# VHH binders against Integrator complex subunit 15 (IntS15), part 9

Target 1, 373 residues: Integrator complex subunit 15 (IntS15), of Drosophila melanogaster (Fruit fly) (q9vpf9)
Amino acid sequence: MSMSIDSNKLLLRKGDMKLDNYPTCAVEALTRLETLIASRNKQNMVMQIISEFIFLERTPKDGDVRKSQALPISQMNLFQEFQLIIALIEYFSRPGRDATRNAIFLSLFGSHLTPQRSKLLSRLISTAVSGSVAPLLSSAGTWMQQVGCKTPLSLEVAQNIVSDFISYSRKTPEQLKQLPMVGPHFAANFMVAVADLYLNEQRSPTLNPPPDALLDTITEWMMENPTLCQASQQPLVLPAGAIAMPFTTPLAGLLRWVVLAPLVSNRSAYSNLHLSLLRALQQLVSSGESTALPSQDLMQIVKSLQSYCARLAESKTDPQADAAYQKCMERFAQAVQIALSSNCITNQIQLLCLLESLPPHKLMKIVIEAHKK

## First folded at step 1 (VHH)

Design d11 (framework vhh_3k1k_2)
Fold by ESMFold2-Fast, scan of step 1:
Structure d11 (fold): chain B 373 residues (1-373), chain A 125 residues (1-125)
Amino acid sequence: as target 1 above (373 residues)
Amino acid sequence: QVQLVESGGALVQPGGSLRLSCAASGFTFSSYAMRWYRQAPGKEREWVAGISGSGGYTSYEDSVKGRFTISRDDARNTVYLQMNSLKPEDTAVYYCAASPEDYLRWLETGDYDYWGQGTQVTVSS
């Protein structure tokens, strides 16, 4: 069942590209990627050709994939896509080092990502959630951080999880209830992505509002696994020339979402999520640990509220009479009070000055006064 | 001044059909996205369907896909919800909502600037 794979050569036989041999030939190609990564022999061009072979995006010339031509469209049919997903699930379920799996995952999906690969990635991740495939979910979580949790790629993954597990269910599936335990890094980065998805895409009439089941699921996750909201993004060693993307913690992303939610929603599910986040934040402060809520994220919430107030001014609406703004400020003031009580907030004076620039709110004024003294 | 008036709600048998209408006045209708929501007894308000200001994009809650169709008639300032193959679970008060398509506002597609008073749909066994 072997491919003729050599560390000094990338020779794949014509027979290995036969439909009756797929996905076996793809699994053998994955083993070749693993060997290159493990040997520290990262031949980027060779790895790219192998990934294109796995996705049927090129054909060998004279039995040599190095001489092959890239195809504009993958030749995979729907059945082959399904076969590859199952093969990848099996491959990532093998015992091994997370660092190696993460490098393989990034090689397959982190560069030259076509629309076909994006769809396959989403199906792969959903299958891994359904099957509780911890090693693959770990690699997917790391991949989301590497490409950026708030990029279109990560938002598409988040939207597909909502569609596949939450939108069609009256009750949170057991697989999702266990997700924080099976794949904590993926669950954390999913929450960052989904919060940003609904903040940035909410203006579209074609995007469904977040289901109550989604808000309830995240609320349950926070109540049962409060440390999940403090998950820090680990430093990554980036390739030469790569640009580090901005990041946020689940706590920061979710708080921004629930604080701004009254601008568009009066649903009680948001209030429950807000309370769970305040509880998690209070627990972190009470334990003497540094908060996962940076001053920069609090300042971004101020900027969002400033933009909303500028919009109210165009409509000649007094912010103090606007129910949505008042509820945003109520939720924000509660979070700010707990965060400032930690004594871990940098640039506190600048933050307080920015908060004072917002239209007055009774509770926020009390919070500001308490922390000036 | 701004008004949204729903109509067409009725008592129907399972498997029946209804067309709901929402007549809008007091704003530039073509500049607003329109949506339908419903609220069943003892449950929270649920989004049902949406249509863009241009009419070029539509979206639906999964439980109603293939059974409900949203459309708009800008000449009449009216949005419609065609409801087919009705089930007892579709029993609810149906509301229409209107929101400006403005890029400076973060808008969850469940909560619009203007709301109608609702129209009762009852699907009885």
Scores: ipSAE 0.000, ipTM 0.128, lowest interface PAE 20.4, mean pLDDT 76

Design d12 (framework vhh_3k1k_2)
Fold by ESMFold2-Fast, scan of step 1:
Structure d12 (fold): chain B 373 residues (1-373), chain A 126 residues (1-126)
Amino acid sequence: as target 1 above (373 residues)
Amino acid sequence: QVQLVESGGALVQPGGSLRLSCAASGFTFSSYGMRWYRQAPGKEREWVAGISWSGGSTSYEDSVKGRFTISRDDARNTVYLQMNSLKPEDTAVYYCAKEHYDLSTGYYSPYYFDYWGQGTQVTVSS
């Protein structure tokens, strides 16, 4: 019912930060942003001004201590941030086209966030998970793919979900158990991000395992939803004129978890996760899908195993006598065999050559030699 | 050293009233917003009420609007929650929290806190 937000209302951003009707003004601004996005004549500068108004941002002045950060200053107090989160949840729950919601989400949060918008985004997504707000989670999943699922922005979102729902929980919350059904694209992209945080030497000098509750949650998701890894590769509704970003899948990251897990953990959940990944890889044969496993990600697993074997050599331990290494190679060989048979690996010749540089493993040697042509 | 001490919880009959107090020390009380949360058995902590550092803005969860009033006394470093028309579903442990100020960004966050007190038990029963 709001026709438009005019320049006079935007000027209130400069004069009065104690707006008693801030939630109403924010909703009106969102409606105006939606109208501009839906038009063929998009005005990026006007949309930027509207987003700044929604977050109550202003340019730093010479007298501001925060000017040294060269970022817009948020004039939102504690209660206005809370009011905005509620307003955004309600707004994104309204009927409308997915492409429009995704465009609004991208316009608000973009690929370069101020620290304040980043904190608000994390709180917004956590609230959407708690409330099972499917439209917002869908837009958040698309946003993660557009900014990159393994970028600092997506990793911060994922880490906040871990902090809010997992870090102090003995049991998986009901909201997380249902997440693959409520927001499959978000769940899949969340798995891409969290898989990168654990059992990954590039992120940590030690192979830190995920929290037990996180491992159990993801294992349950994969066991109950065998096509979940394909959710991020399904057609997503993108804004008109957006550049298509490469689809990502959690398969490579979760495979790294199950292959490297024997080096740091004896949890049985990794065996269940491994079996679910083999099922997911087999499903790719039926879909005719290729490139689901980037060779670069798999080669990182090889490099981690090479580092482990170098440590064994320093201690004069034979890799063929090391139970952990044998278990790693058994799981890796099984997954590579299925993936190669399904044509799911890009640049397989380079991967096979790198695998040959590892200390010999009977099953892996058979797999390598079967696929040399 | 930040300390928050809640008090005023008691057993009351439905329709009764209570005033909860939270005494703060170890920080400049007048510079921070304050919040009340509650946790009933088997439920997550839920936000109940909030007041800005200046007292110029207050906010309430929908189920308590019109029945609860948050206020502050900066001279006494105390925040209050006046609870009227109490219902059995108001039975919970009530907690006081101060808003978190992020020095790296200069922003206040509604979802972060520097400290939680031990809480005070409110029971509404006949």
Scores: ipSAE 0.000, ipTM 0.092, lowest interface PAE 23.4, mean pLDDT 76

Design e01 (framework vhh_7qbe_3)
Fold by ESMFold2-Fast, scan of step 1:
Structure e01 (fold): chain B 373 residues (1-373), chain A 119 residues (1-119)
Amino acid sequence: as target 1 above (373 residues)
Amino acid sequence: QLQLVESGGGLVQAGGSLRLSCTASGFTYAMGWFRQGPGKEREFVASISGSGGSTYYADSVKGRFTISRDNAKNTLYLQMNSLKSEDTAVYYCAAGLDYYSSPWEYDYWGKGTRVTVSS
């Protein structure tokens, strides 16, 4: 007698799946994963099916002289890679449960991707943006949240979107303009990722400045979809047993970016983005939605400005005479005033104390005094 | 079955440091630390990949805690610095056995070690 799990293993092995009929074996594997993904006891089988029948991966033979740890390597040629992208687009476009799609996506593209799977993921997401494939973009958004929106993997996805749709275009493509409507969760996590990408240029010395088209696109998104700056547009649908990372809101990420932008740029596009964020924040405060700008994110902006002022002290520059610092404080004070007016900021006393530790700024002093008792 | 044994918990003054250890009975891929404070739900603290090349931290501990591992000893570590009263909790070790497993999906859990931070 065989247990249900053993019977399912035999059914999968005896299925009409052969590697020579790619991409048919990948499509068959995806369909069979729908049954297996609901069972925690079958995780190893799910991963083996994905590796063998979807990505055509082989472990290098034990006799190889290379001292590197043996990692699975994809045997797919370029044509098979294109066939897989088409098959995945078709699969995720089919009617189905969000939990199942998200579980399959997370199993395909875990946090530690091979270079081959990473390249396929980037191509897949760009294709999904071009084709407005909402279910796939929803799963990609969930993936970004689970692996972390500020991790190298999420930053690479964000950089590929900027490269593919923004950097070399005469105008923003219609598909990208509609992205907040087609994939709001992905658009939200993309904004968090790009804000962190350009704030941390020291992590990538080859990174070019953000194009004005990127800033203008995000400004337009925020002006037309102010609710996009909230923690989420819909509850995150995770597989059973999965644990989510803390979610950073687009408002918090974008605000930190525009407040600190005067330290590296005087472009008007940042001022336009800043105004759109203040408008969105005011609407959220008026609606009772205070969680979009938590005190922890405001305190992190303070720490960044403290670090900048320490560098000014080393060069014997007075922060009150530094134009960049003054502009940062002006933008920050405007956001803090709106946030504190919500009466929903936790740790308000600690935040006010941190703000007072910064070199004096006229508008910030007014804001601090207005909220002291 | 895989067994995880935590150690290193105890009483520490606020601002102090403490190092937790978790020894696994066999090889693991992804490992992590979780905690549960008095009257609170279990929350994520930190995780590390099988190779040790990737680490993830909760915002509340980032910059204060460091996760590391010694695969030769099948041991996971959590170095906790600048401890606060809100860090008081039972700390749990978690582990995955699959190379492709997300660091957020754990198959095995330890019984926990208590950390009390006095004010």
Scores: ipSAE 0.000, ipTM 0.084, lowest interface PAE 25.2, mean pLDDT 78

Design e02 (framework vhh_7qbe_3)
Fold by ESMFold2-Fast, scan of step 1:
Structure e02 (fold): chain B 373 residues (1-373), chain A 120 residues (1-120)
Amino acid sequence: as target 1 above (373 residues)
Amino acid sequence: QLQLVESGGGLVQAGGSLRLSCTASGRTYAMGWFRQGPGKEREFVASISWSGGSTYYADSVKGRFTISRDNAKNTLYLQMNSLKSEDTAVYYCAADEYSLGYFTSEYDYWGKGTRVTVSS
């Protein structure tokens, strides 16, 4: 261990690093991190190596009290950024332990995410999607789960994928169609992130409506890979300061999005997505999957509909005559029936009480009455 | 494109039994039975999910009628027991190739109907 530490010190001495050695110093640093990252007492050394030899960052310092707490600033030029993307693609494509790759990925982009690293992360992930780089996408998927799939970090990644592959495309790219097979964990977490991104579109007035191509892509993914929607978003160790997000699954997030979609738009692409989700839910409950649709996510749909109905009451509009509310309740009742018939819903009594608080809907009334015992 | 063909209708005495069938030309998701009696609007009878795991019945037929399906044969069934004169109607099969709708007027495909007459 002492010989390995001494070799790393010798190789990574600050005086030996020059621009002409890039990206060689980054490649060597990544290799050396494999031995250091497993050690709890070496985390500060890991972070320093990443900052200085991979991202070429400098912390503004000496004697300036106003800048003593400033974030590191990257000295990389555009060509060096390109060289780093290539080096990272090559590194994560090498045979190795998933746990080590995931730990290195989190160290690169989790705890010290500057604007420069955020930009590089988005470019890295888009390059990995384009090139079908499965090991990197696996690490990216794990990273999204670790930082939280509904956090600003994950939403930015999702928005960049939509922008790069969907928004300006006449047809869904083949690489994106293959994504569930190449990187299932990343595809699952992308769906959680994108559902949350567009569910909150009324609170993000600068966000364009979701392209039909996005809805069609997710529909195709769900029809061909229904088990993709059951991927559990169980909390892993999060970086210090990361916000703990509510537990959810891709199915729950997507269902919440499509059930509430009629409140803002009436597009056939949403109906097709909804049908694929009901099919996936039915297959999962038939196989005995008890975590397919968490009751907390169903209760959140109720709360959103209650808020909408309160606004209708202010305008003296009858919810029974409101087409948007009727469509939401129809989609919601279909999903609730499948979920409750599985006997796998926790807090079923509380959920039924919340559903009964909504303005009556014919199908939902039948569903509630069928499950009151 | 999807075609639905009902069969099994006929004349039956009160208290008797009859089984209706509906064969689809292709794959279906949610399916249901509706009926229309003389001088009445079309009313819901029963529906079944694509897997057969969930069924719904109108109160007037609950406990007397049983809906079932055989997805290998693309066929829907309605077993009608303890028939009453009030059950006299044309029975329609409804299906959606892409939807799991239960009580929707949005069923895209409808059969031409099969007549059931219950005497005395």
Scores: ipSAE 0.000, ipTM 0.118, lowest interface PAE 20.0, mean pLDDT 77

Design e03 (framework vhh_7qbe_3)
Fold by ESMFold2-Fast, scan of step 1:
Structure e03 (fold): chain B 373 residues (1-373), chain A 120 residues (1-120)
Amino acid sequence: as target 1 above (373 residues)
Amino acid sequence: QLQLVESGGGLVQAGGSLRLSCTASGFTSYMGWFRQGPGKEREFVASISSSGGSTYYADSVKGRFTISRDNAKNTLYLQMNSLKSEDTAVYYCAAKYGSSWYLESDYDYWGKGTRVTVSS
């Protein structure tokens, strides 16, 4: 196998495949990867081609003890980085098999992701959002699902979108308003990622709460595109032996975020988002179809609240007197009522028992009693 | 798949210090330390956010233990000072995708553990 890799690498160095012929060598490398990507025994060759001919990465010199560098160093200048972004946009816009395109995207940015590739990925995705490049956004959405929508990689992508399009804008840019239509899978996975980013932000400083424009954008998306709540994620195309992260629906992630938001942030903008999620959930229930909010996700909300109440007990605080807990339970009870009214919730008895384990809340008690029989 | 490898455990006299390390095969969001003493269930020790800007400690170790991380090396540390016999346990490194710091159930990846014995 090392002989095969060396022979193919030598072939790539002949003629126009030289590094001084950038970005042609990157385009030719992408085409070559289409034939190699399906083979597990060629993965080291795929990674080497990507490193050498696409990202122009150099491994540290043997015996360079002075610099203590473990990661490959990209030799791309700013113009070459721009050339690569254009080449990647053109490549991913070409007609072809989605499975092959998605596998190549994962190979470029999934594993062995350096800080430099991470920065390039963020720039590439922001450029694709600005230009409404649907095929690239589709591959990016699939990539987020493959690496996991709650992973640091996906959270960084989500944070960069918030920074680039929301944090400094008085109104949501038109490109972002159109995102659910241009790249529905990316929009759905972005919502999962951003919900986790802000929900689970440990001791978020007051200086860095989610912008109101972000909450308003997601609220508008949910009101106009309620099917995004239960959008089935694209089937994964992974290399042999790769492990996919656990599935999470946008509705489940957003609901968990909104219900638990009072624990870290007391903001009225969450009320509008909450209402939009309840309306979306009600529409799904009324249509006789809902796979968007499984009982396991509701049980995870209960576990989060149990952990918070245990924390309150350590400080000798009564949960029934805690304003944050009361707001969480009020929002949660409303969502549970709608979900249970669907008659599609699995393990309903176990869910009701878990809900009863929480410190009492007036509305939640009514909801539990209504569905106990 | 993410792999976590702990090191730094050993035998120490009461009042002594140890530093535990945990190296991850890739970047992680939230990381934490849990421990399990003889005949006891697993308990939370400390956790740290992805940036290292936020830390949380169990009351039993507060003021004695310090959690820190070096993201350039994908390494988590637990500096243990003023060790007591009650600190004798197998210490486990844990990591998750996402950012929930207080939910043990949200930690998806675990190391095999490193043993700490505090003798009097």
Scores: ipSAE 0.000, ipTM 0.104, lowest interface PAE 22.1, mean pLDDT 76

Design e04 (framework vhh_7qbe_3)
Fold by ESMFold2-Fast, scan of step 1:
Structure e04 (fold): chain B 373 residues (1-373), chain A 119 residues (1-119)
Amino acid sequence: as target 1 above (373 residues)
Amino acid sequence: QLQLVESGGGLVQAGGSLRLSCTASGFSYAMGWFRQGPGKEREFVASISYSGGSTYYADSVKGRFTISRDNAKNTLYLQMNSLKSEDTAVYYCAADLRYTFGSDLYEYWGKGTRVTVSS
């Protein structure tokens, strides 16, 4: 029966010769990966080999190995990267179930990416935004949630979107105006990532201040699509075995960013964003939605302000005389007033006690007194 | 358990109009319409955001169909004008508690309502 074994071995050799037919061989490999994911008998090693083939990666040779940090080496040239991006867009645009599409995406772009796959992912997502490729953006949004929207991986994706579409644009491109409709989950997670990226402008010495066009774009998104602020992160279509990361709502992330912005910036664009967030929050409260701004997120804003006031105390500055603190408290008090009006805030008494611990502010004192009784 | 019930399907002449309705048993974020014609795959027709501020249409129905929603009644509508024989299909209401949309990206589906356009 050596003849049967020899025939099988010959077929494997023919497969190797098809490498020059890229990206057709990568599309065939994607179909094989989809079949294995649908199988209840997990073949993790085979799926890893298939993904490495798709990205034209080779296993490190003996001379390339560095103990525990050996990653596959990419052999893709720029044209092959372009071909793969187009092939992936075409493949993910096929009709299919969320769970299957997300499982394939997460098999290709899991949480521990090679540098080449990371760069390709950013280019793929930018191309999907430009082409309004809804299924791919949906999977990308799920990927951001799985890896964490505030992790370096998600922040890099967010920074690349800002760089590609916003940084040098005088007006918001139509594709970005449509993004909340085309890829709402991605848009929501992008806003969480962006808020964290710019929350502390000191995270990186090379990080530029946020462009006004970015603040304007998010303001427009919030005015036109308040549903993005209603998202619960718990009901996600994740593949079997994927972990759900701790959630932060877009409204909570954006609010923290805008409330703390006066500590580092006097730009008027932040005031416009703040007003759009108050409008979105009011609409959510009016519709009976209570989960968009959890008390835990409000308490985190209090903690940030307490830290700032502690630093002012060290420099013998009175917080009541500090213009930045006064602006922060004014924005925060307006949001707290709307949130507490819902009567659905968990741990309201604890939140009010924390708010009372902050140095006095006229509007915040009125808000606390109105809801304490 | 979110349930969707479609109504308004029937037989119409080419060039005519028909209005489909879909009532949800509870809250939903994104809602949309899909259809499946005889011997064809299920295809996207239209989707709408919760606020109604954003809508998206398939090129084949753009300018002829209008999607709308009434959140007070938990009801989604599809106004179909200038109907063609190729619009003959079973129309499905779809909803998601998340913000996804696309051909098969919705989690909750109705049983469908049949639309036949005679020529």
Scores: ipSAE 0.000, ipTM 0.121, lowest interface PAE 20.4, mean pLDDT 75

Design e05 (framework vhh_7qbe_3)
Fold by ESMFold2-Fast, scan of step 1:
Structure e05 (fold): chain B 373 residues (1-373), chain A 124 residues (1-124)
Amino acid sequence: as target 1 above (373 residues)
Amino acid sequence: QLQLVESGGGLVQAGGSLRLSCTASGSTYAMGWFRQGPGKEREFVASITWSGGSTYYADSVKGRFTISRDNAKNTLYLQMNSLKSEDTAVYYCAATPYDYLSGSFYSEDEYDYWGKGTRVTVSS
């Protein structure tokens, strides 16, 4: 596998690129990435160097404040970042193969993002949401799956969408109402990411509680597009040595979030989201479609409730008398009943045994007894 | 039940080109092309992930064949260039309904749904 003449020519011409014509030189570099990907003569180092040029990155030197990090330093000013975002929107909107667009996106925003590329990615995706740029949102959705929907990279993207469109809104923003139709996989992966983001608020001491507008937006999405909650993704094809991240479906992630929400707050928006999830589950069962609700995800909810009850016992509080625990168990029992009735649950016996290990709850006892053989 | 229908097969001269299509009756995940020549076992040709972000090719077709998909049309394509007599076979479209594979995109066992095949004959 020798280096092609085209690769040597691309390297030589890259050295002659004029920065004074940015972002035109970045667009030319994107075209060179596309050519390398399409030629099937993949040189990872060459593609990395081209991506560094697109972001105007250089290696740290002794005079740099960030010398100890060994991460590339972006030389882009704010105007150049704006120019690049516009250029990327235009580039990804061109006719072409999804495989090529996705490969270019992954080359630009791979698993090890610099802080500067992360900020640009978030702004790029927000711009694509505002402009309903379907091809870019499709590539972003695929990227979230490839890097893992519950990783810090995906959580940062989700948090920025919440900040840009939701945090200061009284109702679902108009730009987001069409998102499930414009970018269904991005919408699905966003829901997985946002559910995990707010379930583990202790990762960031500055993270505010989820806005009602966020819960209302997801509720509307579920009511209008119930199949989003069961959206299936392709298996991750990871580079050699990469760590596989646990995959959670939108249904499983959202369910865990609403079931455990009473432990933190009691808001009508959560009850509305919970009802929309139960409605979606019933519609999927009635239509003859399978639900994507693995038993392992339900078992994780049991483990979370067990941990909560253990903390209550330490404070000498009876979990059966605790209002928050009662509300969690009520929501959980309703979801478990639908899930067990839908035949989507594997290892039913183990799940039932784990449920029985929780402090008794009237509705959950009825559900358990109904499904014991 | 998911149905796959192949089209585009026919007689072509060596060095020629042909494009195969496969239309699914519903949403599919991983998709691929397999072929079976006269007196041979079925062999892998090419596969593509749902997003189109990853493609896999048999060494014998690499550089000559291109796999692609259009998810809006539920259609898989195989562009075959520089055809050789050894490419003569019945070409089968295959798909999986799962969001993950237990093994490899190269394995027949990973695909649950199969078309009836379309015949490609390459004349010398």
Scores: ipSAE 0.000, ipTM 0.092, lowest interface PAE 23.4, mean pLDDT 76

